# Ledger of designs, part 10: miniprotein binders against q9h3h3

Target 1, 235 residues: q9h3h3
Amino acid sequence: EDGFTAEHLAAEAMAADMDPWLVFDARTTPATELDAWLAKYPPSQVTRYGDPGSPNSEPVGWIAVYGQGYSPNSGDVQGLQAAWEALQTSGRPITPGTLRQLAITHHVLSGKWLMHLAPGFKLDHAWAGIARAVVEGQLQVAKVSPRAKEGGRQVICVYTDDFTDRLGVLEADSAIRAAGIKCLLTYKPDVYTYLGIYRANRWHLCPTLYESRFQLGGSARGSRVLDRANNVELT

## First folded at step 16 (miniprotein)

Design gC8
Fold by ESMFold2, fold request of step 17:
Structure gC8 (fold): chain B 235 residues (1-235), chain A 103 residues (1-103)
Amino acid sequence: as target 1 above (235 residues)
Amino acid sequence: GSRELKREVRELILKAWLLVFKAMELADKGDVSEAIQVLREAADLFQEAAKLAQKAGDPEMAIKALEMAAWVLEYIARLLERQGKPDEAKQAKERAEQIKEKE
């Protein structure tokens, strides 16, 4: 809701990144094992810290599925951060265009569609659909947060390789909808995460580039995608 | 026992990240000297978490915490360079390399 709340959520995500992940890696694991893995580790039951009665006995930061084409590459994050810090002292205007150019220059191009769901069947069903789409090759990589002790919504992140490739981002949205997802989706480039730029930032940058809302049209499921910066419908 | 120590480690890690984001906001506002002081506290907490993680039998977390402490010291070095303090920046970079050697 505000800068304080966003900072706490970011800190929790960074701490989660440091704990072990539960990973189904399609590059090394047969697709026929996916259903058993999903049944063993539903995100509504996997706990952040290995609570008694959960399927995990140790802390889990994220549950993830890697597609056959996944190759990890964060780009030059340290160089990005240094260039950002230099830009802040330069007197140049800080705009979405300058941030985009920094991301391109440093090869920090990944981004993600985000969805938030309460623990339970709807979350587990949504995750299973996404995980199958990744293993089938319609999506490249996804992760979901485990259940926190306090409850509340969990997040599914579906990654894309290049936030500047609008077609690729929209294709990922379409694949998410084909998996039966009807909730609100928002898209955030990773560059904003690495620079700590959230909704309540002093430059009034919009770290959410796109919103996707489910809509039915004719015989197929689809979505209405809004470019948040320009308030322009893309679909 | 070690389960209680592992929970304490996660509390230190979360506190350290909160300090990092506080420092980033301070630096964004131009309060660079205060940001550096807050980051030194964050680096200390990551190192404390690494020591405690080792005692708790969690060597993977100890390594991760040391990596984060080194990253924080590298960030401090960049801020010190902005302040025109290259000797202090060099010391922070050297400290970061010492921490990376231990992991």
Scores: ipSAE 0.734, ipTM 0.899, lowest interface PAE 0.7, mean pLDDT 87
Fold by ESMFold2, look of step 16:
Parts: structure tokens; C-alpha cells; sequence
Structure gC8 (fold): chain B 235 residues (1-235), chain A 103 residues (1-103)
């Protein structure tokens, strides 16, 4: 979509990061408690600011599930940002390759599959499927936005720890599809958000690295994945 | 009441982030002086959000907002260095350190 809309969504995500999260942590909480937790905090009912009548009385930035193998590490974001600014004055070409190398050097390698759904049963059902996949070990970590204002779509983010590991990214797509998710998925490395790089940029960098479309009768994993940067189908 | 104050805090935080991303776009286009001006406003909004969060009984948000204000001032310092204004960059870094001391 347009650069302005993407900028606004990025800003809202950064603001939400600063608020408390509702977390189910499989590393410390028995898996048998997951269904009760999902029923208590459906993402279509959890409100951004703790509105009267919602399950939460306080602001919530994100609802999240951490898998058994989750090891949080955002990398050297400040060093990445400084190096990016220095690179812009160096006279060297800015390409997807140079951005990839910066991300590797500063260990800012996380990325996420994104899906956007309207509030309601379909969102809550999709989230429940993803959350179960995380607790069962097919996915490592996921989060979903709370309901902010009437009429807004919400986002489910399914993280992978290394966007340069194409096999791992595709395995996460397959696990999402196995959880029954059939909507459009887009994959975005976190490095683009930290550098403020959106669709409209002077280097022609593409922040959406992959696009996944469910296709019955397509690949064995039930999706077709397009490499957006090179316009090449991977599956 | 406290709910209204907490909502106002989040509105200030969102406005501040929108200004940060606008400033990043301006800096990428070479409009560095305008980017710095916008970032000064963003830093002020984060500091105002921190004051209001403390008043609303949300000290964790106040700390996070001050951390973001310091980060914005460090970004301003890097842009000022890019413009060849090291004395102003030093002042921005000193302000950022003062804010970090209060964390």
C-alpha cells in the first residue's frame, strides 16, 4: 500500500511495543493452561487501552505466545542505525545486498510473517491456531495486536529468527498453513522498520521480502511463495 | 481521570513516533535541517508523555518514554555531525545523557 499508510502502521507498532504485553510463555507455563488463556483473552475483545467491559483493565500493546525454544535477542539495533547513516554518506551503492550485510553484521536478523484480519471469530480462531502451533513447537513466537478502534483490522505476527535463512522462513510459512491459515501472508525483516525504510524510498528497497498465497493443489506445503524483490516464485 | 490521562499518554507517544518516521524520511531525502526540527518536537513529545505517565501512575511508561527521548536526541546528534555542527551535536548528546541519568 502507499508509503504514508505503511509509515502510520509502523509508528503504531512502535508505540504498542512500549505498552505492557499479555504473554503466554510456554517456557514457564504448562501447555494445558493455553486453552483457558486463549478463551480469557481473545484478541478481538482485548482492547488497546483497557476499555470498560474488556477482559483487560489496563493498556495492552500486544498479546503474545512464546514457545519452549524462544530466546529473545533483537540484536545491535543502535549500531545498525549508526552504520546505516554512515553508509549513506560513504558513496557506496545502497542495495538489498548491503542492507542484508548490515543486518548480519549487527545481528538484527529477525523477521515476521504478517496476516491482517478484521476483529471477530476468524481472527480469534486464526490466533488460537497459531498460538497452539507455537506451544507445540512448530513455531517459535507470535504476537497479535489488540483491538484499538472500531473498524480496524488487526495483525498477527509470526516471527522467525533469521530472515537470511530462507529454509527456516519457508518452514514457518508451512507451519502457519498447517494451522489452517489460508489468508495472504507477507514477510518483512525487522531491519526495515528499524531503519525507517518503507515502500516509497529512494534506494528502491523492497521491505516485503516474500508473499505467501494459499493454493490448494499447489506445492506440497499448501502455499505459493513469491520472492517480491526478484519477482520469482520459490514454491 | 487516570484512564483519560493514560489515553493521552498513548496519543503523545503515537504522535512522537509519527514524527520520528517523518524525520527519517526527511533525512533520507537530504532535508536534514527539517529532520532535526521534527525530531526536536518528537523528543519534546516523549518527555511530555513521560511527565504525564508519571502523573497517571504509570512509571514504567514514563521510563520508556524518557528512553525514547534520549534515543531521539542521540539521533539528532548524529544528524548534526553529518551537517558539520559538532558543538550542537555535543549539546544534543549531553541532553540525552542527562535524560538517561534520570532513568
Amino acid sequence: as target 1 above (235 residues)
Amino acid sequence: GSRELKREVRELILKAWLLVFKAMELADKGDVSEAIQVLREAADLFQEAAKLAQKAGDPEMAIKALEMAAWVLEYIARLLERQGKPDEAKQAKERAEQIKEKE
Scores: ipSAE 0.710, ipTM 0.888, lowest interface PAE 0.7, mean pLDDT 87
Fold by OpenDDE base, fold request of step 17:
Structure gC8 (fold): chain B 235 residues (1-235), chain A 103 residues (1-103)
Amino acid sequence: as target 1 above (235 residues)
Amino acid sequence: GSRELKREVRELILKAWLLVFKAMELADKGDVSEAIQVLREAADLFQEAAKLAQKAGDPEMAIKALEMAAWVLEYIARLLERQGKPDEAKQAKERAEQIKEKE
């Protein structure tokens, strides 16, 4: 994937974060309404700009589901950015361990499993499985990108509260696999996004912390999870 | 109409973000002067998007676009400080604060 494609996808994501979201909030909406909401707003038909004939008449940045236990906590992002600037000015070596310590110090610990799927039935079915897992309390929060371009992939993001909690990250992978999802998953901490650390950064930092591959007949988790920083299998 | 203006706002915002990412790559390569120039263009596009959003009857988008313009100006200030230009950095910070006061 050429660096140009990663920067373009990042710019599209940042622009989408500025638009309104279609949200199902399980804290305020009965779980019995989820199936009707999924039928009304299938992610393969919801359009980024509210195209004629789409379920949405206005622009939509993301489609999201919030679980009963969801609490938005962004931590001290401003303090994180200031500390990162001071570190760059110091000329000290920057490692994945340095970023982990900055994230802990400023309580910027959120991360997400990512999957890319083509528009259509498989995407809508995957999203419905994730949305049910969120409403049932197996996952905290998830979002999916609307349809932007013909032939363009859509992304599902499943969040965890702490990227440093390996058990919590692995439990989320297990819940995603239990929802019937068999594609490749990549896990990325949000701290890398807040610090502008994307693919091809000058420090050669990989923003992907974990990769999950589906395995038939494997362990109770149904996946193999690789720690990319240490090149070690965790499952 | 309002729909055409709303589309134009989003096109400006996307262009501004593409410029921000280009500037970050330039700064990482050591092309700090070119990065600052590209970020100035990005800040201008966010400000233009904010004005157009107000005209389109989308005040929430206008506020968000101004917040991003201020953030870009603060990033310019940090790059100017790294270049040893503290007076120009101060001017960029003052402009960022003036935008925030209008929000």
Scores: ipSAE 0.796, ipTM 0.942, lowest interface PAE 0.4, mean pLDDT 90
Fold by OpenDDE base, fold request of step 17:
Structure gC8 (fold): chain B 235 residues (1-235), chain A 103 residues (1-103)
Amino acid sequence: as target 1 above (235 residues)
Amino acid sequence: GSRELKREVRELILKAWLLVFKAMELADKGDVSEAIQVLREAADLFQEAAKLAQKAGDPEMAIKALEMAAWVLEYIARLLERQGKPDEAKQAKERAEQIKEKE
């Protein structure tokens, strides 16, 4: 569809995670500086490899904003991976419930709403809205991919602390919608990434737990959220 | 110059990750031997990237690339254990440890 397989996109994301990030940290930087920072580093102009004429001279993996309540916690990823390998060896059936339990046991509970946008004003405006919501405490943390290729989509990731907290996931959707974002959103737990579970896997596990579609004049949330695992509308 | 070297480092890293994901797919299909071969190539690419990052004056990237090489070797070790090759698995773990000690 976008010229890259899910594996190529994952490889690009992993490679980007290794490069330096441009971060606005609301815990250490006054909120009044956000607008100047957004103007200095618009995501549509920040380039992945620090291209000539870009606001960055060095490679940038991600542009990120950390809220006041942000605390980096990845949980026990190593224990999670070991338990996953043991489970595979056991020949036991693997279900979404199994992965949920592994995630809980190892405290690997982070997840993210994802949106894909073309480079330009709409992306920069969406990012500015998200960044403001993070600094205002409506969201905890978000990141956006820099411009890698001309015409290539950029991704905004908005994190939640617990993918098992349905209310928290829905509140984040509401905050994203309140920021004026109308595109399709997909929610993915990070546990699937750590276990290497992508769209095509032998267990037929869907890494997308939720989809949010904008709805004009609909619910108070301005979106319809679908539970993909159960094929049930939540809103 | 340093910029060209930095770009080459990122190209090697991206290639290495593509190989990692290919190997994961192979392992999931039961092609564990082929997965191990592909992961060995990925580990070598991460090590090459680390060496090149040092030459480019990017020691932070060099460390991260070595960490990924070690991680790949640990993954190889786990796959070798699944194949009933504990001695080869031990060698892969020892190599991973040697990489971490150089960081």
Scores: ipSAE 0.795, ipTM 0.942, lowest interface PAE 0.4, mean pLDDT 89
Fold by OpenDDE base, look of step 16:
Structure gC8 (fold): chain B 235 residues (1-235), chain A 103 residues (1-103)
Amino acid sequence: as target 1 above (235 residues)
Amino acid sequence: GSRELKREVRELILKAWLLVFKAMELADKGDVSEAIQVLREAADLFQEAAKLAQKAGDPEMAIKALEMAAWVLEYIARLLERQGKPDEAKQAKERAEQIKEKE
């Protein structure tokens, strides 16, 4: 990770969430318009602050694509945070199982595959593949960060509805790989972000549940998925 | 110009979020008093960002920045309740409500 702490990346993400998004919504926009939209707003050219000469004149937090089946559900994040704080005060042991149970109880089940790519054709091509997979219904929702600095990596986030559904997480990995993406993928539940659980946490909790590595000539999925919590290969 | 002000707003928001995450880490370590202090600074930065956003002609960002300031104050209130400071917690909640009413 390019010298930025997980906290800096999280802060940048939260700040970006406050800005307007460039959205293609497949629920309201014909799929035939996707290619024109992708050509209009290539992620490598869309700037975070709406720089002169960029496709956007105003600040953009994210570029996003919503699939036909997309339903925004954030769950009870406030209740989750309150329960987490009470748990910390109790002095009870905190385990991945504890976090899973908190997430279930408060319906904070979303998670995302993350990939970091340098700006340019490879990023725009990867994004176009993901956006198409979302519009075709292979994925539900994805977003990509706009260009913030020269030479800065951009992140593509591909969401799943339930980080506890291993099959759904693996299906999303397969769809990403089918879109031609070969980089390292990491899967992070949103609950870990909301609770401030980063790499160097006192409970030694791994904020990355899964890691996907591309494999040439491997299984039909084209990747190896490692369960980081159990150190077990799932594929 | 307006673009420079809009950038400054976002720099303040980013700083505020960095402080929020720092405070969360401090609270997790049991440094609740320090966490509260850091969160107060974060709330101030969100409020400053809101004022600048309004000057920049970005009322939507101003509202969102105020919402975040209120959220931070509510978090402070929860931490104060844990410290056995219910009166200070109440004051923080009241400040959060006052911010929301201005939205």
Scores: ipSAE 0.799, ipTM 0.944, lowest interface PAE 0.4, mean pLDDT 89

Design gC8
Fold by ESMFold2, fold request of step 17:
Structure gC8 (fold): chain B 235 residues (1-235), chain A 103 residues (1-103)
Amino acid sequence: as target 1 above (235 residues)
Amino acid sequence: GSRELKREVRELILKAWLLVFKAMELADKGDVSEAIQVLREAADLFQEAAKLAQKAGDPEMAIKALEMAAWVLEYIARLLERQGKPDEAKQAKERAEQIKEKE
């Protein structure tokens, strides 16, 4: 709502990426240790800067869970950025199609479902459900922001491998709902983040591709999904 | 104390990232020379953050801040190549390599 709000949040996320992360890595840690780890590091109590009384004594940028199938391949981000810069000077029109093609060419295909929750038991419970889904193999990787000094909403990010694979993105939405999550979800490809493209951009690109709303009784998947670019309900 | 210095480091890092995003916006609208000036300030802030992180006993953050300073200088070099200034681009790339060697 405020000026610089979207870019300020992006800058905070980039700064958080540089700090240490608290990670449960299912590839190296037995699944039976997950519940103890969740109890030790609830996201409502882990503080961004290691405040007195928190479970962490040092800054924490993110709390994350890696599934056994996690692959740390972000693609050719530097090549993507250079090609984007060249494209802007080429005179070629910039559309969602050209951005999609750049992402494919440079293999920067990851994206994420986002949810925002206030600090408290609901946030910690939602995170625990997501973390269990990752360790059990229904999801591959997720992270949650720590408690900020201001006490504002925190974000859970659930990653998918390929934003162009609509069915895979919808399967992740379904797995999130099966974990008991009922809040609004939005989906953003990582390519928009790496190129600094926000909602109010001069090309009118829509960085939020999908919205998912919890739905009782109408769908086996438990959600109603809107394609933001085409304003079409996918069910 | 050391904790206050570590917090100041994070404030410099945040300011540097805000400048990077501002420079991206400037370059997007064709103000490439101004974008380069803003990016030089961002690189200087990352280097300042690295110096303070070392003083605060946070060598991992110092290394990461230097890596980001080098990345910013490589971005500057790409913008200078777009302006047809290959000698200045080479100087920015050399400075980026010098920063990486300090690790």
Scores: ipSAE 0.728, ipTM 0.898, lowest interface PAE 0.7, mean pLDDT 87

Design gC9
Fold by OpenDDE base, look of step 16:
Structure gC9 (fold): chain B 235 residues (1-235), chain A 103 residues (1-103)
Amino acid sequence: as target 1 above (235 residues)
Amino acid sequence: GSRELKREVRELILKAWLLIFKAMELADKGDVSEAIQVLREAADLFQEAAKLAQKAGDPELAIKALEMAAWVLEYIARLLERQGKPDEAKQAKERAEQIKEKE
């Protein structure tokens, strides 16, 4: 991973969330317009700050595609944070189970498959595949970071509604693989981001719940998914 | 120009978020006093970002930056309450409300 700490990447993501997004919303826009939209806003050319000669003249935080079934639900993040702080003060042991229960209680259940790709044709092609899968209803929502610096990797995030639903997480992995993506994928619940749980935390909690590795000629899913918390292969 | 100001705004916002994450780590380690200091700096950066965003002709980003400043102050208030400093917590909440009234 490029020398940016998980915290720096999270800070960049949160800062990007404050800027305008370029969105294709399949709920309001015909699927037939997707190819024209992808051609207009290739993520390798869309710049974070709206640089001269880019498709965007204004700053863009994310490029996103919303599927027909997409419903934004962030849950009670404030209540989650308050409960987390109270838990820390209590001195009670904190486990992955504790975080799961907090997430359920506050309805902060979203998670995402993450992939990091260099700018260029491979990124744009991967994004086009993901965007199509979202519009076709195989995925619910995805976003990609715009080009921030020359040579900097861009991230594609593919969301699932519930990180506790293993089947849904695995189905999203399968859809990503079906879109032709062969890179390493990591799955992270949003609750870990909201609670500041990164790779190096005092509770030794792994912020990555799942890891997907592409396999040639493997299972019907084309990947092996590892449960990082239990160190068990799910596929 | 406007583009330079827009970039400066985003650099401030990024710094503020980095400070929030640092503060969360400090609070987790039990360094609550240091966390509060770091969060105060983050709140100041968001307020500065809001002022610059307005000058840059980006009122929407200015509002979001103020909202984040208020959020940070509310977080400070919660940390102060845990430290047994209810009066200081109240002051932080009042500052957060004052920011929201200006949005």
Scores: ipSAE 0.793, ipTM 0.941, lowest interface PAE 0.4, mean pLDDT 89
Fold by OpenDDE base, fold request of step 17:
Structure gC9 (fold): chain B 235 residues (1-235), chain A 103 residues (1-103)
Amino acid sequence: as target 1 above (235 residues)
Amino acid sequence: GSRELKREVRELILKAWLLIFKAMELADKGDVSEAIQVLREAADLFQEAAKLAQKAGDPELAIKALEMAAWVLEYIARLLERQGKPDEAKQAKERAEQIKEKE
């Protein structure tokens, strides 16, 4: 059930990437307009297909906020895929280290913290906190899925430029926690998505590198971050 | 109307993506022949989605759907090469290029 659910969610995400996005771009739009934009397009009310009575009349794939320092760079995804196919054909053992080296070689280094929230005030408030952190330069870019089904969870994705930079990944976790978010976070590199490495892959590769759990009265970061590959706490 | 067509396009795209993921799982299990068949269906769905998107007045989505159809055909070609079917792989690549030329 978990595998089929993960593939379905991945297919929904890929289909959503093909639709138009509602974007607040802090590079071109004054930060003072953010609150009005958030009020106009609360993610709990924005519908995937532009349902009657929604703020959007047309389909929306994602709602996104771009920070001042945001630069879209996907790296050499085609070269990455070719190298991955060659590696599979070689019969060489494939490890998390192998994927890390492929990602570095092809400059496909983006990753994201993921959180799943039910539609409603808590989601909209969490999104507003993240959007503000992006506009203030604490985060570079974030997106949230629109409302697709009644009672369905929405996902917020907070990106980092380099999944191999543990400090940058941890700083993003800290910024998310500072925005008041207390739910479970999982960190996933985009390279796993580009290579089709999901749950239950034949190489037993875990697509989740880190998990962050909120802690009351804990370290200055307010979270416990687990390295899933090594089963080691980083905080 | 246009709204119904827009919904149908997105349903086709979602189905096509589900088929891609199914095909990837099949290929990983060694069921490469079945994976290729499933991917052919996905490519057809993306092409149908592109035609409907054009009719719906969404040329940008039509282009993206064609790009995905081409990508799926290139993936089929790679799987056919792995099966030792280079001639069929070439035909799949040629079809992918023909789609790209229409974009």
Scores: ipSAE 0.788, ipTM 0.939, lowest interface PAE 0.4, mean pLDDT 89
Fold by OpenDDE base, fold request of step 17:
Parts: structure tokens; sequence; C-alpha cells
Structure gC9 (fold): chain B 235 residues (1-235), chain A 103 residues (1-103)
């Protein structure tokens, strides 16, 4: 963690969400154009603020790829937040189960696998593999942060539609591993972000539900997935 | 120049988000009054960012900054309701609506 708190990284991510995105949308753009787009906008060279000499002249919040099956659904985030506020006021115990139920009730079910990589060839290659997997329909949607500062890590986010669908979460891990990604992956539901539940929250809620570690010669998936809430290996 | 203004806008937005996260932490600790104060500062920063974004020729970012200011005001309203201050909560909601109508 390059000296920034989890809250600072979250604030940077939220600020980035407000800027324009560089998007490859497989629903409207032929898959044959993906390689040219990846070559034009390598994540290691795309700069957050559109620095001179970067592929982008204007600020970019994220670089994203949308698959054919991508359907943006954020659910009722406002209702979720109101219910969360009411729950906090009630003084009732808050558990991971409580958050899961709130997420289900308000249809805020999206989650993401996260990986942090240093800028350079390995990042660009990892992103190209993920982008291809999205365009090929193995993944629904992914985004990567642009280069914010020299030497700073970039994050790739690979989304799933439902963090409560354990099979779907594991399938996404498998697709990421099949794309050649060998780094540590962490899975976080978006509901935790919307409710401001980060590391060291007062409820001691871990915002990371799953951790995936690459394994050579192990399961057919090439990874070990740990359920952090239960401290159980799923694979 | 326009580039400098664009940078200033983003610095304000980042500061506003940092304040939101700080306010969430404060609210979590039970420091709701302090959280509301911090959120008011965040709303002001988003409104300032919107004004600067318009001057910088970025109306889309200006709209998004106003949307965030409105969201922060709605969050303030929820916290005020928790404090048993319904009149102040109503005022915050009305301010949020006024921002949305200007978008």
Amino acid sequence: as target 1 above (235 residues)
Amino acid sequence: GSRELKREVRELILKAWLLIFKAMELADKGDVSEAIQVLREAADLFQEAAKLAQKAGDPELAIKALEMAAWVLEYIARLLERQGKPDEAKQAKERAEQIKEKE
C-alpha cells in the first residue's frame, strides 16, 4: 500500500468516477478493434490528468471494457443508504449477514475482484488479457485505473453482478486466472463502498469477502479462494 | 490557464471526497455533529468545484459536482433527522432539491 490509507485510495477512486472514462464497449464496437484500442490506450501510459505526451490529452477517470452481456444496474443505493442509517440509529447489532440482507433488499448486489499492479508491461499485458476475456464473454465488465503518479500502483477491477452468487464469483476468478493473472485477488462487494465500510470500521466488518491466491498444479481453477468471513477455503 | 483550473477542480473534488470519508468515520464513532460539519464543508467544496469547472469549460464535470453536493446535503439531512432536528433536515433537503433543479 503505497503510503495512502484505504480511505485516500477510495476518495481517489470516487473522484476518478466523476471524470470521463475511456471505454471499449463490445456491444457497439467490433471485437476486431480491441487490439488497436489496447495499443492506443495502454493503461501504463494513460494518465489520470491527461499529462503532455500521454495517449489522452484530457483527464481520464478509468479505462473500461464492457462485454456483450453487460447491463448496468446499481440497484436502489439511496434506499440502501436510508435503511443503513435507520439501522445504525436503532442500535441493533450489525453483521455481515445484516449487510447481505440490506444489499439483497435494495438490489445492490454488484461486487468486484481487485488486483493491484505496478505500471508497465505486466500491467498492460494483464489488462489486455482481462479486456479480451470481457469481449469474449467470459467476464461482463472490467476497469483499470490510469497512471496517477510515477511509480504508483494501478488497480484492475473485474465486476460480477451478484456478490451473493458464490459460483459466479468463483467463475470470474477462474476467468481471471485463465487470462494469465497470477497476482493476489481480493473480492469486495460494492455495498460496502456505498455504506462507507472500509478497513478498521467500528463494526469490525471486513470489506473483503474473498481472497484468491494463484496456485500451480492445484485445482483446475489454478487458484485457492478463501472465504474471509468464515475463514474457509472454497476451492 | 484552463489546465490549471481543471487541476484545481479535481483537487477540490478529491478534498470533498476525503471529507465525506472522514465524516462517515466520525458518524460511525457517534460524532454526528462533527460529521455534519465536515459534510457541509464537502458540499461547499463540490459547489466551488462546479463553479470552477464551468469556468474551465467543463460543464459535464460541473453537473456531476452539483449532483455530489446535492447528495452530500441529502446525507446531512439524514444525519440531522437522527439528531432529532427535522427542521434543519428539511432545509438541507430543500437545498439539495434547489441544486438539482439548477442542473
Scores: ipSAE 0.794, ipTM 0.940, lowest interface PAE 0.4, mean pLDDT 89
Fold by ESMFold2, look of step 17:
Structure gC9 (fold): chain B 235 residues (1-235), chain A 103 residues (1-103)
Amino acid sequence: as target 1 above (235 residues)
Amino acid sequence: GSRELKREVRELILKAWLLIFKAMELADKGDVSEAIQVLREAADLFQEAAKLAQKAGDPELAIKALEMAAWVLEYIARLLERQGKPDEAKQAKERAEQIKEKE
């Protein structure tokens, strides 16, 4: 009797972070090699544990593409966590503004657009489009989960370097849509991830900062992007 | 063989993370003593996973599992301080530091 819960999905992601990743790194690998790499490691066929018949013989946590300009910088995560714990015991109110200020103060500004797709051609095609956008410089870095034994939905994460920079977040949304992706996208700042704040939290904080819905505006294709914190459409 | 053993290690790690999230929910609801008990189980599972990962020839995963065990013990220490149990909190912090030295 295996249950499926949001906590189970989060636990799987955290466990996957601890495993090796399959990485195409544009900083060290010529862009002309991307097509062969994508064909060798489609996310619908790369298995979490290296099952027989898989292209991978060992466990894989994530499949990732790093762009030429990718520079990993998580900020002062330890200081963020310490300040958060002190704040929780202080009795002061915790609000979305509190989280934003902590993120700014500790330079933990990255965030990600998330999309969930069933295994198969649609997933592999979406991933290939995202990977090309990263190598071509329209996106900085993306990852996709491998196929799990159960074959449930997989997730593509597309990172941006500053969730407070609305232009940068909207540009990433546009690049994702230009790759032909029409599903719902949700945006989560990494500060919520590092502090373990999920939807069912005591403070009723909303970890989803932005939501993007594809829409056809006559001849102009685009997204309807909602700022969840202020209930304001940005587009 | 070794592939099955490495998979068992990852099942222990997954269970440990599930216990962490359960403990966070318990602590958020004010059930701090129960949260600490659940976290002690999570720390034990990470240490078991580290030993098994070494046996399976996966030393990098073993190191990461020990780092997680230490993190869980530090979280336990913070919860014990919240309960006014500073001697127990100090013991948990000392255990966490000992685990970090072994990596």
Scores: ipSAE 0.660, ipTM 0.881, lowest interface PAE 0.8, mean pLDDT 86
Fold by OpenDDE base, fold request of step 17:
Structure gC9 (fold): chain B 235 residues (1-235), chain A 103 residues (1-103)
Amino acid sequence: as target 1 above (235 residues)
Amino acid sequence: GSRELKREVRELILKAWLLIFKAMELADKGDVSEAIQVLREAADLFQEAAKLAQKAGDPELAIKALEMAAWVLEYIARLLERQGKPDEAKQAKERAEQIKEKE
């Protein structure tokens, strides 16, 4: 994937974060309304700009589902950015361990499993499975990108509260697999996004911490999870 | 009409983000002066987007666009400090604070 495509996708995601979201909040809305909401707003038909004939008449940045236990906690992002700038000025070596320590110190610990799917029935079915898992309390929060262009992939993001909690990251992978999702998953901490560490950065830092591949007849998890930093299989 | 303005705002915001990513790549390559120039253009686009969003009746998007303009100016200030230009860095910080006071 050409670096140009990764930066364009990142710019589209950042621009989408500035627009209104279509949210199902399980804390305030009965779980019995989820099926009607999913039928009204299938992600393959919801358009980024509110195109004529779409279920949305206004622009939508993301479609999201919040679980009963969801609590927004962004940590000290400003303190993180200041500490990162001071570190760069010091000329000290920068490693994945350095970023982990900065994230812990400033409580910027959120991360997400990512999957890319073509628009259509498979995407809508995958999203419905994830949304049910969130409402049932197996996952905390998830979002999906609306349809932006013809032939463009949509992304589903499933969040965890702490990227340093390996067990919690693996439990989220298991819940995604239990929802019937068989595609490749990549896990990315949000700290890398806040610090502007994308593909092809000067420190050669990989923003992908974990990779999950579906396995038929494997362990109860139904996947193999690779630690990308250490090149070690965790499952 | 309002729909055309709403589209124009989003086109400006997307262009500004693309410029931020381009500037980060330039700064990483050591082209700090060119990165600063590209970031100035991004800050201008966010300020223009904020004005158009307000005109379109979207004050929430206008505030978010101003917040991003301020953030870009603070990033310019950090790059100017690395270049040994503390006076220009101070001016960029002062401009960022002036934007935040209008929010």
Scores: ipSAE 0.789, ipTM 0.939, lowest interface PAE 0.4, mean pLDDT 90

